VHH binders against Probable acid ceramidase (asah-2). Designs and how they scored, part 5

Target 1, 379 residues: Probable acid ceramidase (asah-2), of Caenorhabditis elegans (q09551)
Amino acid sequence: RKVDNPDFQPNCLVGGPDIYDPAQSEKVLWFDVNLDLPPRQRFQQIAKAYKKEIHAVFDVLNYFLTIIPGVNAWELIGNMTASALDKGMIMNPYRDEVLGIAEVLDVPLGNLVFLNLFYEMSRFCTSIVAQTEDNKDLYHARNLDFGQLFVWDIAAQSWGLTEALKKVSVNINFFKNGKLLFKGSTLAGHVGVLTAMKPHKFSLSMNAKVQPDIINVAKWYMGAYENTDLQFVMYFDRWLFENCDDFQCAREKIAGVKLLTGAYFILGGANPGEGSVLVRNTTSVQFERKLFDGANDWFLLQTNYDPDKDPLFIDNRRDPGNACMNKLTRANVGMKGIFTVLSSKPNLNKTTVHTVIMSVTKGYFETFIQKCPNPCWAF

## First folded at step 3 (VHH)

Design s30 (from o08a with Q114D H115Y; framework vhh_ozoralizumab_d1)
Fold by ESMFold2-Fast, scan of step 3:
Structure s30 (fold): chain B 379 residues (1-379), chain A 126 residues (1-126)
Amino acid sequence: as target 1 above (379 residues)
Amino acid sequence: EVQLVESGGGLVQPGGSLRLSCAASGFTFSSYSMYWVRQAPGKGLEWVSEIDSSGSYIKYPDSVKGRFTISRDNAKNTLYLQMNSLRPEDTAVYYCARDHGEWLPFGSYTEYFDYRGQGTLVTVSS
């Protein structure tokens, strides 16, 4: 992604006059989800709080999908998803959790499930895991980029879907047996987690592949995965945080699970050197990169491309992000340093919904809404 | 101890009706999704219907849709299957089953229910 206009060159903010303090940035709200409640009740508080904002997301998607005269694509997609649920069931407890949300929102189940699947298919992400110089802490952070091509607003200079998704970004404390189990960042209306941390144990961010396995998704809609163990990545992430207590358990389960679509799993742990990127296809691990595979590999950065493939020319966030991390240096690994890298263009762009910063060892977890003022990359 | 006890099966002529019942005990019935599944002689297990904990979400395969109705009474811990317009191909042992409540990413699809009753035989013939 290279252009000759100076305003649209990569702009690593490290060492510049701008100092980005995440504590002064807009933060999302925190909610408690009690996993001891019946599944149908678990997410109803969040759904009630965000009913208007979730309907705004539905309105943007409906507008885009029904733009072709004589075709009600939104209704067809909803009906197709409802039909697929009759054959290729979404498993409990997630199905009942989604049903509880649908009751509060007063929307068809198929359309709500389709919205949840759309989050699994989100394209652009940047995830970083980095070891501090004293080896005492790991920082894990990500940008979630979603909403490209969904209604450009000339007056606001922004993507309509991206701005709607910013308004439904939330943080959740998940409780079980009266105790905090783990923390997650999500979008209201979604029961899965794309970014989560079990304090003092491990952290995870999931990045979508540039080209998800659309054939497998189409097969699921046609009922071809009836009586199989294949399921959606978004539900596996929830299962992982409910069933693993350390980096090694998480790594082994991610390596062994069969999934409907491939994904990148970026893992952080509690011990020095516990950072990995697992590149997953539907049945196996394609690649694994680990902190300190080379002596100077104190960080790992993953966007939406396999390590052995070059990013598309118009979507090269990997090379500028790596260069900006190297400019930061290991000595400056910390919350503000990592946030500055993820605030640097093109890793911050008009499709960036939110930024999450985590530290497993400190138990720190926060989600920030960033603005990308012009000049800013459209995607 | 979780127990599921089916009743209401029997011999019926084509076009007839039967109502199956499943008495549940040993768990909080109102917290679980429930299934009816059947096994015809010499065939594998076949899904017949699913109902969520509140009775608001109900599913049927095309083979029984419009003819069978699943319902539940959480106050009585009882699951029901009303079978109308019965056909010879509906002849099977019918089982009441409890949803396992958890997704098993390393399990098999046949494990999606954790408890099943002993079954009740439905024979549709002249």
Scores: ipSAE 0.112, ipTM 0.510, lowest interface PAE 4.0, mean pLDDT 82

Design s41 (from o08a with E50D; framework vhh_ozoralizumab_d1)
Fold by ESMFold2-Fast, scan of step 3:
Structure s41 (fold): chain B 379 residues (1-379), chain A 126 residues (1-126)
Amino acid sequence: as target 1 above (379 residues)
Amino acid sequence: EVQLVESGGGLVQPGGSLRLSCAASGFTFSSYSMYWVRQAPGKGLEWVSDIDSSGSYIKYPDSVKGRFTISRDNAKNTLYLQMNSLRPEDTAVYYCARDHGEWLPFGSYTEYFQHRGQGTLVTVSS
């Protein structure tokens, strides 16, 4: 179905008069996290630098919740999360990492942990892995879309939560034993990574499913997963980058992990053809797509829908994105080409928080904040 | 080498109290969160309490909340557990444990609390 609204009309920028150069776009700041430090200290520098901006995220969430019932829902959610932590489900180092942040921010631990978990449940994305024509390089890139329906600003034509999240977007160099271990893109106040790369080894981006496993989240709050090895996607990714050194290790661990919620794992490697999408439910791999499963499959694109399902007609980023990649052609796979595709509407929309571009083979990693000039889709 | 030595266990009647101590050496005690964990006869490890490096943030499961109090003395490199209103189900070997520092996605409490002492037996019976 076709949506008759100018803001939703796709516009592939490839071959057009406009040239989009990532070097001219706003970049997020880089921070170092030393994993050899005690967990409580690891994220305190970032928390101090972004205290005001993180409080603004809390303010948007609190405002949204206070307009719903006649109860203090923000305090209730914080208390419920604090109660769930008493069951030992979230353990160190993650709890102590978040605790160190909570001290800097002077906020209740339960509310900050809720914010960390909320990122796992409420994110939309477009991820791409593409092989260059000479087989020398692989590019991995993604848009993170977050903030739909959270406080619309009529004058600015923007979502309050999306604009707040743009301001807390950061890049991290993770160090261990005095050496760079991996690079990640995340949100200040969050101890997981949403997108990460181990230079010259492998890269990962994760996309949420359009319908998350809400019952499993409710069961977790009730203590049903006490003393289990069940993992949150956002926290599993930190372990993966600390413990895997290549594409095959990462693929095996992603395939075998037990998850609280299903997700899409988009994986890139250092060798030609090392690109895949693993569609995960809580216990197993449902689908796996690989570069060159067909001779012409030089790229893979994943949004928030299973491969055998049609996207919702008001959220069809898959078909325009695939068409734009095909218009780019394999000959033009590179930083600027992929950035142009992710700057094309509706893959770029009013909920796009940031765009990450990675090349495992080049060791390149950068996060960009993009504007979506009108006409631009709101959802 | 991380060394943790527990003391203070013994036989106590239901409703009684005991105070456990743990002497730490071989690491910067004031930089790590610390835990008390226990193992009842025929059962696995159970988390009892934790305390952050500063002593400002303390957690208990519902099974001991209101009855047990964890505390630390960073100047003495010592961790404490004050146990009040003891019940027969509190019978266990109690271990002092240092924070692992690294997350284990397939880890159990046993692997996570690998830096623990020899334990001190607490028996609650008449």
Scores: ipSAE 0.073, ipTM 0.541, lowest interface PAE 5.7, mean pLDDT 82

Design s42 (from o08a with K59Y; framework vhh_ozoralizumab_d1)
Fold by ESMFold2-Fast, scan of step 3:
Structure s42 (fold): chain B 379 residues (1-379), chain A 126 residues (1-126)
Amino acid sequence: as target 1 above (379 residues)
Amino acid sequence: EVQLVESGGGLVQPGGSLRLSCAASGFTFSSYSMYWVRQAPGKGLEWVSEIDSSGSYIYYPDSVKGRFTISRDNAKNTLYLQMNSLRPEDTAVYYCARDHGEWLPFGSYTEYFQHRGQGTLVTVSS
């Protein structure tokens, strides 16, 4: 039988020169993280600045997990994760970075660690990499969608977790040896970067691929993979920006790393045609799509589904996103054009936490908080 | 070349005590955090204790907290583990390990603790 959402209103905000201007959206704050400091101290300034807002995130998660009277699932999860940390679950320097944040926040360490791991598993995303018509610039952008099914607010018509996460969205300049090393967009309390760029070198956004590997995460929590060379994606992204200086190095490290879960890596570079989507399982590259694999492949768009699989009906951002990019045309690839596509419904929806726009060639990096006025899709 | 030599293991009754020592050479001992890790027969590596370069910051998992005490003597380039109230589940090969020295993003326990000695066997049995 035909099943439609009567309130779903797909809208492509694309047409000639009249495109959406990101200057109309709120920008997140910038912070400096000095990697020359001891790990425990690196994120304490951000933790102090966002202590209230991070506690609000914990409150939403605790409320969701205490649905059943007499069951304290949040406390149990926190205690289990703290036990795993004591067994070397998170290695230095990330272990000490998380410990430093926990000290400032005065929260159970296990719950903070769980929050960091939860970000890897539960994010929905749209990432785009696109080459300008003159081949001089590459634009890389993403929407981070998070908070689906986490506490619907009937009065506000919004997701409690999504609204809390908007308030902890930050930009970071990472410094090493007294110089800017790379820029990242993240959530306060997280020591990984969800989206990052090394100016004039390369950019990366990572989209979650949770479905095939969910059992591996459960087994890992139970100690089945104690003696493993597997990497968490959330920490691998930090390492990548500290250890690679170009697109080719980044591509090779992404292709060779062993991961606890699969992920989609959307990679941009400084030279014409340096744009790729690597579909990773735990041990290898399953698929690789590159700019100009076909003559008309001037952009790549990745959501949270394998290229050979259809999105779920309630979460089809791929087909509208591709349609909007094709309507934009290559001639209009630029900051405003790409932002307009990511401001088009349903790519912009009630779960969209923030939008990041990057250009490796221009060294541009900004994160925007967008409102989604009704009619706006809930997922 | 990093060299770590453990000693002090042996057979002990449940409830007993042992003191392990680790003699370090080939690097500036006072500049590195040090660890004790253990491996039970047929099991993976398990972190037991951590001490920073100064000896001021010390960490333990709940399984050994209150029973084990890590310490160091930077003048003697020696790391110690005092083990009290030993249990049969504490039976393992105990390794002294140096901080990797490099920023290793969740590398395997084996790779992160690659700078470790040959180990000393602790058997807790009646």
Scores: ipSAE 0.000, ipTM 0.178, lowest interface PAE 15.3, mean pLDDT 78

Design s43 (from o08a with K59R; framework vhh_ozoralizumab_d1)
Fold by ESMFold2-Fast, scan of step 3:
Structure s43 (fold): chain B 379 residues (1-379), chain A 126 residues (1-126)
Amino acid sequence: as target 1 above (379 residues)
Amino acid sequence: EVQLVESGGGLVQPGGSLRLSCAASGFTFSSYSMYWVRQAPGKGLEWVSEIDSSGSYIRYPDSVKGRFTISRDNAKNTLYLQMNSLRPEDTAVYYCARDHGEWLPFGSYTEYFQHRGQGTLVTVSS
């Protein structure tokens, strides 16, 4: 990627005059979800609180799809997804959790399930896990990028879908047996967790592949579902946080699960050196990178591309992000340092919905809404 | 503790009809999705109908679609299965089952439907 226009040049903020402090940034609201409640009731409070904002997301997506000539694609996709839910596969408690939300929102179940699938499969991301110099703490952080090509607003110089998704970003405390079980960052209307932490135990962020193997998803839509031990990522992520108590349990389950689509799993733990990136295809681990596989591997950074593949020319967040982490140095791994890297262009861009910062060892978890000041990358 | 008691099974000729009932106690019946599942001799569990807590969402596999009708009465804590046009291959023990309530991606049908009754035998004569 070489561009002379300043709007397209990477700009690592580390060591610069700009100070990026998480304490000065907008934070999302926290909600409690009680997993001891029947599935249909678990997410209804959040759905009620964000009914208007979730409908705004639906409106943007519907508007985009109705621009495609000749077809009401939103209605068709909703009907196809509802039909797929009816075909032989039991998807509870997921279906009942989503059905409870659909009831509050007064929307068809199929469209809401499609939105949940769309959130998991159509997103760009940057995830980082980094060990402090004193080996006492591990920081795990991510940018969630979504909304590119979905309704550009000339006056606001922003993507309509990205701005709508900022407004549905929430944090959840999940409770079970009356106790805090884990914390997650999500979008209101979504029941999966793509960024989550069990305090003092482990953390996870999941990144989508630019070219995922979607043949099993296509088979599910066609009703030709052949392998009942395959899991949607949204099913698996929630199960992981409800059933694993440490990094090793999480790593083994991520390595062994059979998935409908491949994904990148970035995993952090409570003990020094417990950081890993598992590059998953549908049936196996393609690659695994661990903290300190090399003596100087004090961080791992994952975007949306396999380690042995080059990013797309217009979407190279990997190389600038790695360079910015190296400029930060291990001595400066911490809340502000990691936040500064994820506030650096192009890792921060016009499609960035939110930034999550986690520390398993400190029990810290927050989601931030960042603005990308002009000049800012459109992608 | 979850208690489910099925009734209404028996012997029937091919093409005949039966209505199964399930009395539920020990949990808030109106808050859970409910299932009818069956086990033919020497085979594993097979789900045959599903109904959500409100009765608004109902699902059937192709093997029974158009022949079986699931319904519920939340005021009576009772689940029903109307079986029409019965076939010899419908011969099985029929269980009333409550939704597990937990995410079980590695679970089998036996584990997923652990909250089920003792069953009622349906025999369709050959």
Scores: ipSAE 0.355, ipTM 0.704, lowest interface PAE 3.6, mean pLDDT 82

Design t01 (from l06 with S31D; framework vhh_lunsekimig_d3)
Fold by ESMFold2-Fast, scan of step 3:
Structure t01 (fold): chain B 379 residues (1-379), chain A 123 residues (1-123)
Amino acid sequence: as target 1 above (379 residues)
Amino acid sequence: EVQLVESGGGVVQPGGSLRLSCAASGFTFSDYDLYWYRQAAGIERELIASITSGGSTNYVDSVKGRFTISRDNSENTMYLQMNSLRAEDTGLYYCAAEYDSWGYEDLSPYDYWGQGTLVTVSS
């Protein structure tokens, strides 16, 4: 049948009379994490502040995993994850940071780590990096989409997990030796960063692949995992921001790291033209796209599909997003313009947890919670 | 015109107290998240306290329990009450404002900064 559903039609807000309403956005709270503290203490204040909201996320996941009365699938999965952790996949300081959170939340370590693994593998996103017309500034922004198929609320017309994750979205200023080291956007209870920027140095956002390498993850759970060089993407990001001071260092380390699963790395820098998308498998770079590979390539947009593959019809955010950026034009690259594109449907949809806007050259970093009133794509 | 003006700095002995003020003009004060930064000699500016447009507060661990940030939207002023001052609290204190929404052409996307007020803790 021919689908005549308004929810599947793009709605680019650029140049329209209904310009983005700032009163419909809320900003997430900022927290400080002092990396000079013992790892176990670093995230405890955030965990205390969000204890109820994090437990609400656990409740949604437990509800979804309730399969047989009298069988607690969440407890079984937590125990399996704890058994796998004893075989040494998660390195310090990250393991001790997660332990400190688990103590505050009064939850088993395995269940908290399982939640963090879901964050690594089960997200869809739109990331944009764009160069201003005067070549002086680069803007980097992303929508984080998570919660598809997790408890649809018919009355609210929303995803239960997405709504819970909106409430645990936070910004962190990471300090080392008494000085600001970098800024990150994450979910309370998680020690990795989903989106981060080192002011005046470089920025990064990561998108998951639609078809992740589940075999390596399954080996880790079964304790048959033998490659100690593989890293979880979210912990690698923390390491990257603690150990790189520029775009070139970040690009080199992203290109060379061995990963448990593949991902898209969208990277921005401080100098004109420093923007790239690296399509990573577990061992190598499959594709690399750079700003100005073509003379008119003033922006790069990445969703969850390889460049040589068409998006699924029900999840085509790439083509409308590119069209909306072209309608914006390079002359209008800035916080307002890029935010307007990421507030345009279907890039903004019912699974959008938050939107991050960054500028390395300006030192700007902020995370917004957006509503997607009907008509709005379910995913 | 947009401006932030700090006041209340001075010389105090260890264990003393000071109240800093940041007076804002040229923008809708209630819409802004507000911050106090500290810069000691030879060290980068560090965020020490924040207060959101909704009134939520946050502090760096070194000042928790000693410093209190507050705002008065009717007077367009933010305050930092500093108690139990230590020698390491010596520095220039800057207020900053960050706008939390978009869609208006006349609003700056950048942080606004004051000129700083000096706090010296000495015996």
Scores: ipSAE 0.000, ipTM 0.101, lowest interface PAE 23.7, mean pLDDT 78

Design t02 (from l06 with D33Y; framework vhh_lunsekimig_d3)
Fold by ESMFold2-Fast, scan of step 3:
Structure t02 (fold): chain B 379 residues (1-379), chain A 123 residues (1-123)
Amino acid sequence: as target 1 above (379 residues)
Amino acid sequence: EVQLVESGGGVVQPGGSLRLSCAASGFTFSSYYLYWYRQAAGIERELIASITSGGSTNYVDSVKGRFTISRDNSENTMYLQMNSLRAEDTGLYYCAAEYDSWGYEDLSPYDYWGQGTLVTVSS
């Protein structure tokens, strides 16, 4: 019995007969968010542009919840979230930013806030930070996998939620005092960022833990954390990019923040060797891995498992991802090389919403929507 | 061949209006930040106006309220509408494009500059 041997055979495209070219992938649209505007106005352009697509996400979530007999769970959770908002559960400016979106979408505020919280609960991700052979550039990239178990479409052989989320993927330029502050990849309707970069300064991607702190979320809904300094990861990421100008500031703030839930923070910087993975619980750093801790550690790869734990055999993206990076070699670290690794199965799977590729040193930032044709792992 | 081509320059009287155009050839604007720079005789190039890939605009104080920058990604063209022109607006106007994202095509990630178009404000 090999617990660490997945039923699906990995397919690393590096050096294979097939070439996977990002030119064949759909790119998401760019939008500007001016942080000098009143919070309620900041996200209204995106909300107007994606009103139909965001409603389609609500429809999938509502359908999933309403198949539970005897309850309108979507209405109930929306009402509970609205009630908790009256207790100051989300700080400004984020509360008013979400309120402005709700006004454009004509949806209850509580349901939109729940959607924002739900996006933070993504369980399946792959993040990579890698140093080029000449030490001039660092690439940081991720797959965001979300929608597992949410409405399988037999005819299309796809997850309904994943397909809906692909259609709301957007890139944002955040402006402050008339200048570009940072770039982020997100989902329309969400005011937080899970993947972001300050050009020439630092980059960040956040991966969720497989077992989220649902009890802490329930306690927060019940008011147990009222008047505390606890942060939601998605809003903390926004704060980080608004308040840090380099890798060291970002690293120290990530290490010191108190969080409602634990997460993996993958951090890239502007100088050679500035790449780290911080494994966070709610109060402290559990593990920290850095580029060049070992002589051959020219890349770091993080999925959704602590470094001292083996992935589940049906969700082993870590081992094939690492093997594919080693097959790529450091000499081929670049946009196309890293994209090819993240286009290799099972790192690319039926739950992959989008792929983000960043280079802090070059100021590159782009989000791609990939297809995963059969054979493709469902999870 | 990759290039930016400015047009619309000319001689105008003080208080007049002029519209500059900047057309891209060999690449597309959609992923680029776009800029208008002005260079008067004997002084360094000055950033006059900028527009991001998403459409947010910024202006230097001396032109704010008089100049409007805009972009048309479908026509691969950027514009500078200049109103209430003054003698000090005289100069060579350059458009520039700064890479905003990599893109999936193998295009140059470097800044592109036009050759400039002359604007003369005189009576």
Scores: ipSAE 0.000, ipTM 0.206, lowest interface PAE 17.8, mean pLDDT 78

Design t04 (from l06 with T52Y; framework vhh_lunsekimig_d3)
Fold by ESMFold2-Fast, scan of step 3:
Structure t04 (fold): chain B 379 residues (1-379), chain A 123 residues (1-123)
Amino acid sequence: as target 1 above (379 residues)
Amino acid sequence: EVQLVESGGGVVQPGGSLRLSCAASGFTFSSYDLYWYRQAAGIERELIASIYSGGSTNYVDSVKGRFTISRDNSENTMYLQMNSLRAEDTGLYYCAAEYDSWGYEDLSPYDYWGQGTLVTVSS
């Protein structure tokens, strides 16, 4: 009754014969980004490598927008975003980094900036942070779900945008002063990080918070607000990894930052018990959940709902995810165990773009592309 | 089966050159950070050269300008071109493919190591 999906029941793979092995799964490519280069040059290698795939993402978005007859909505959105850029919408270095990508892709800057901002509006995610039984290691992992309602392919039984975004998923090693600074998972064409880790220091995943704050974004976008000190979450994540060296620094900066929209920040650290979920509104921390707030709280799982609110039954990934983690047990916390939970339906669904597995203590970071064979939830 | 196999070691005179190869099988080569380590008799194994999955390279100071690391993802092979060889370059050379892309020697778990290839620089 608490876990009631209209067309599909959850299927936790833990203890079953159909457990997926991450070593046999499709992995994304790794790229190096040298932050010592001028901003315009930093992402050009990735843009060149993924030019066709990024154009395919633009094609899906443009096709979706052709639903409105007589309006070139893609051109209109691009022109409106370009106007907002003239008013200081995006600050350096991110503006120049996106400009460098736009030059390689041969696309209008406004449309590429819109794509970067569009990723902040993704509404479906699952993040997990879990402590091993021996307290030596912490695993942090997430599914990124994006593409719902964007061009259903009847023959393939898949979302056109989700399939296009799978093909632009990449891993990045970020370098500064000739040294590896941090690792991130992102989408080619985007200069923010969706999920990131500074090995042996801390990790972060951000989940979108569904709320009426879209009005604030629209007002800022149209120039009604002058507050340029508000941070987009994806660009703030980049800043955080460039300016913090431990879990406590990251926690304090996340708690104090002023954001354009609310978000869930899932943090992992290097020391036992360093795992938390900060539920942020635009100005403050609404809730904070920590590993071992209760004696048996060896994991935290966050989807897209506040802890005091029930998820919608058509989007209940929280309850089956928590049940699957409890079935896994703490003794089996590890790369394969956590990957199996995130490969379990409905946490794995038709909108799942990729799965990231991290361990701060081991320095491990990898992104996987998963298939969701039928029966598989569409949302 | 998953493995790394080194080749190209041998005996060379001071000032000579050698090219080491490391061939990989059974895994997605392009997703890995790749390393050459050197172990001389009686001393700890040391990192000599790194090539990250995106193509960036790093070298220990003693080999900078003399050694060049490269990779061919389509052939699943990594190379170490060694020029102007010195007596101190003598040792066992190991290739490694790391799932952990971080260069912390004390905490770096390596997924795969080769068996080593001997390089002897002597007159």
Scores: ipSAE 0.000, ipTM 0.218, lowest interface PAE 18.1, mean pLDDT 79

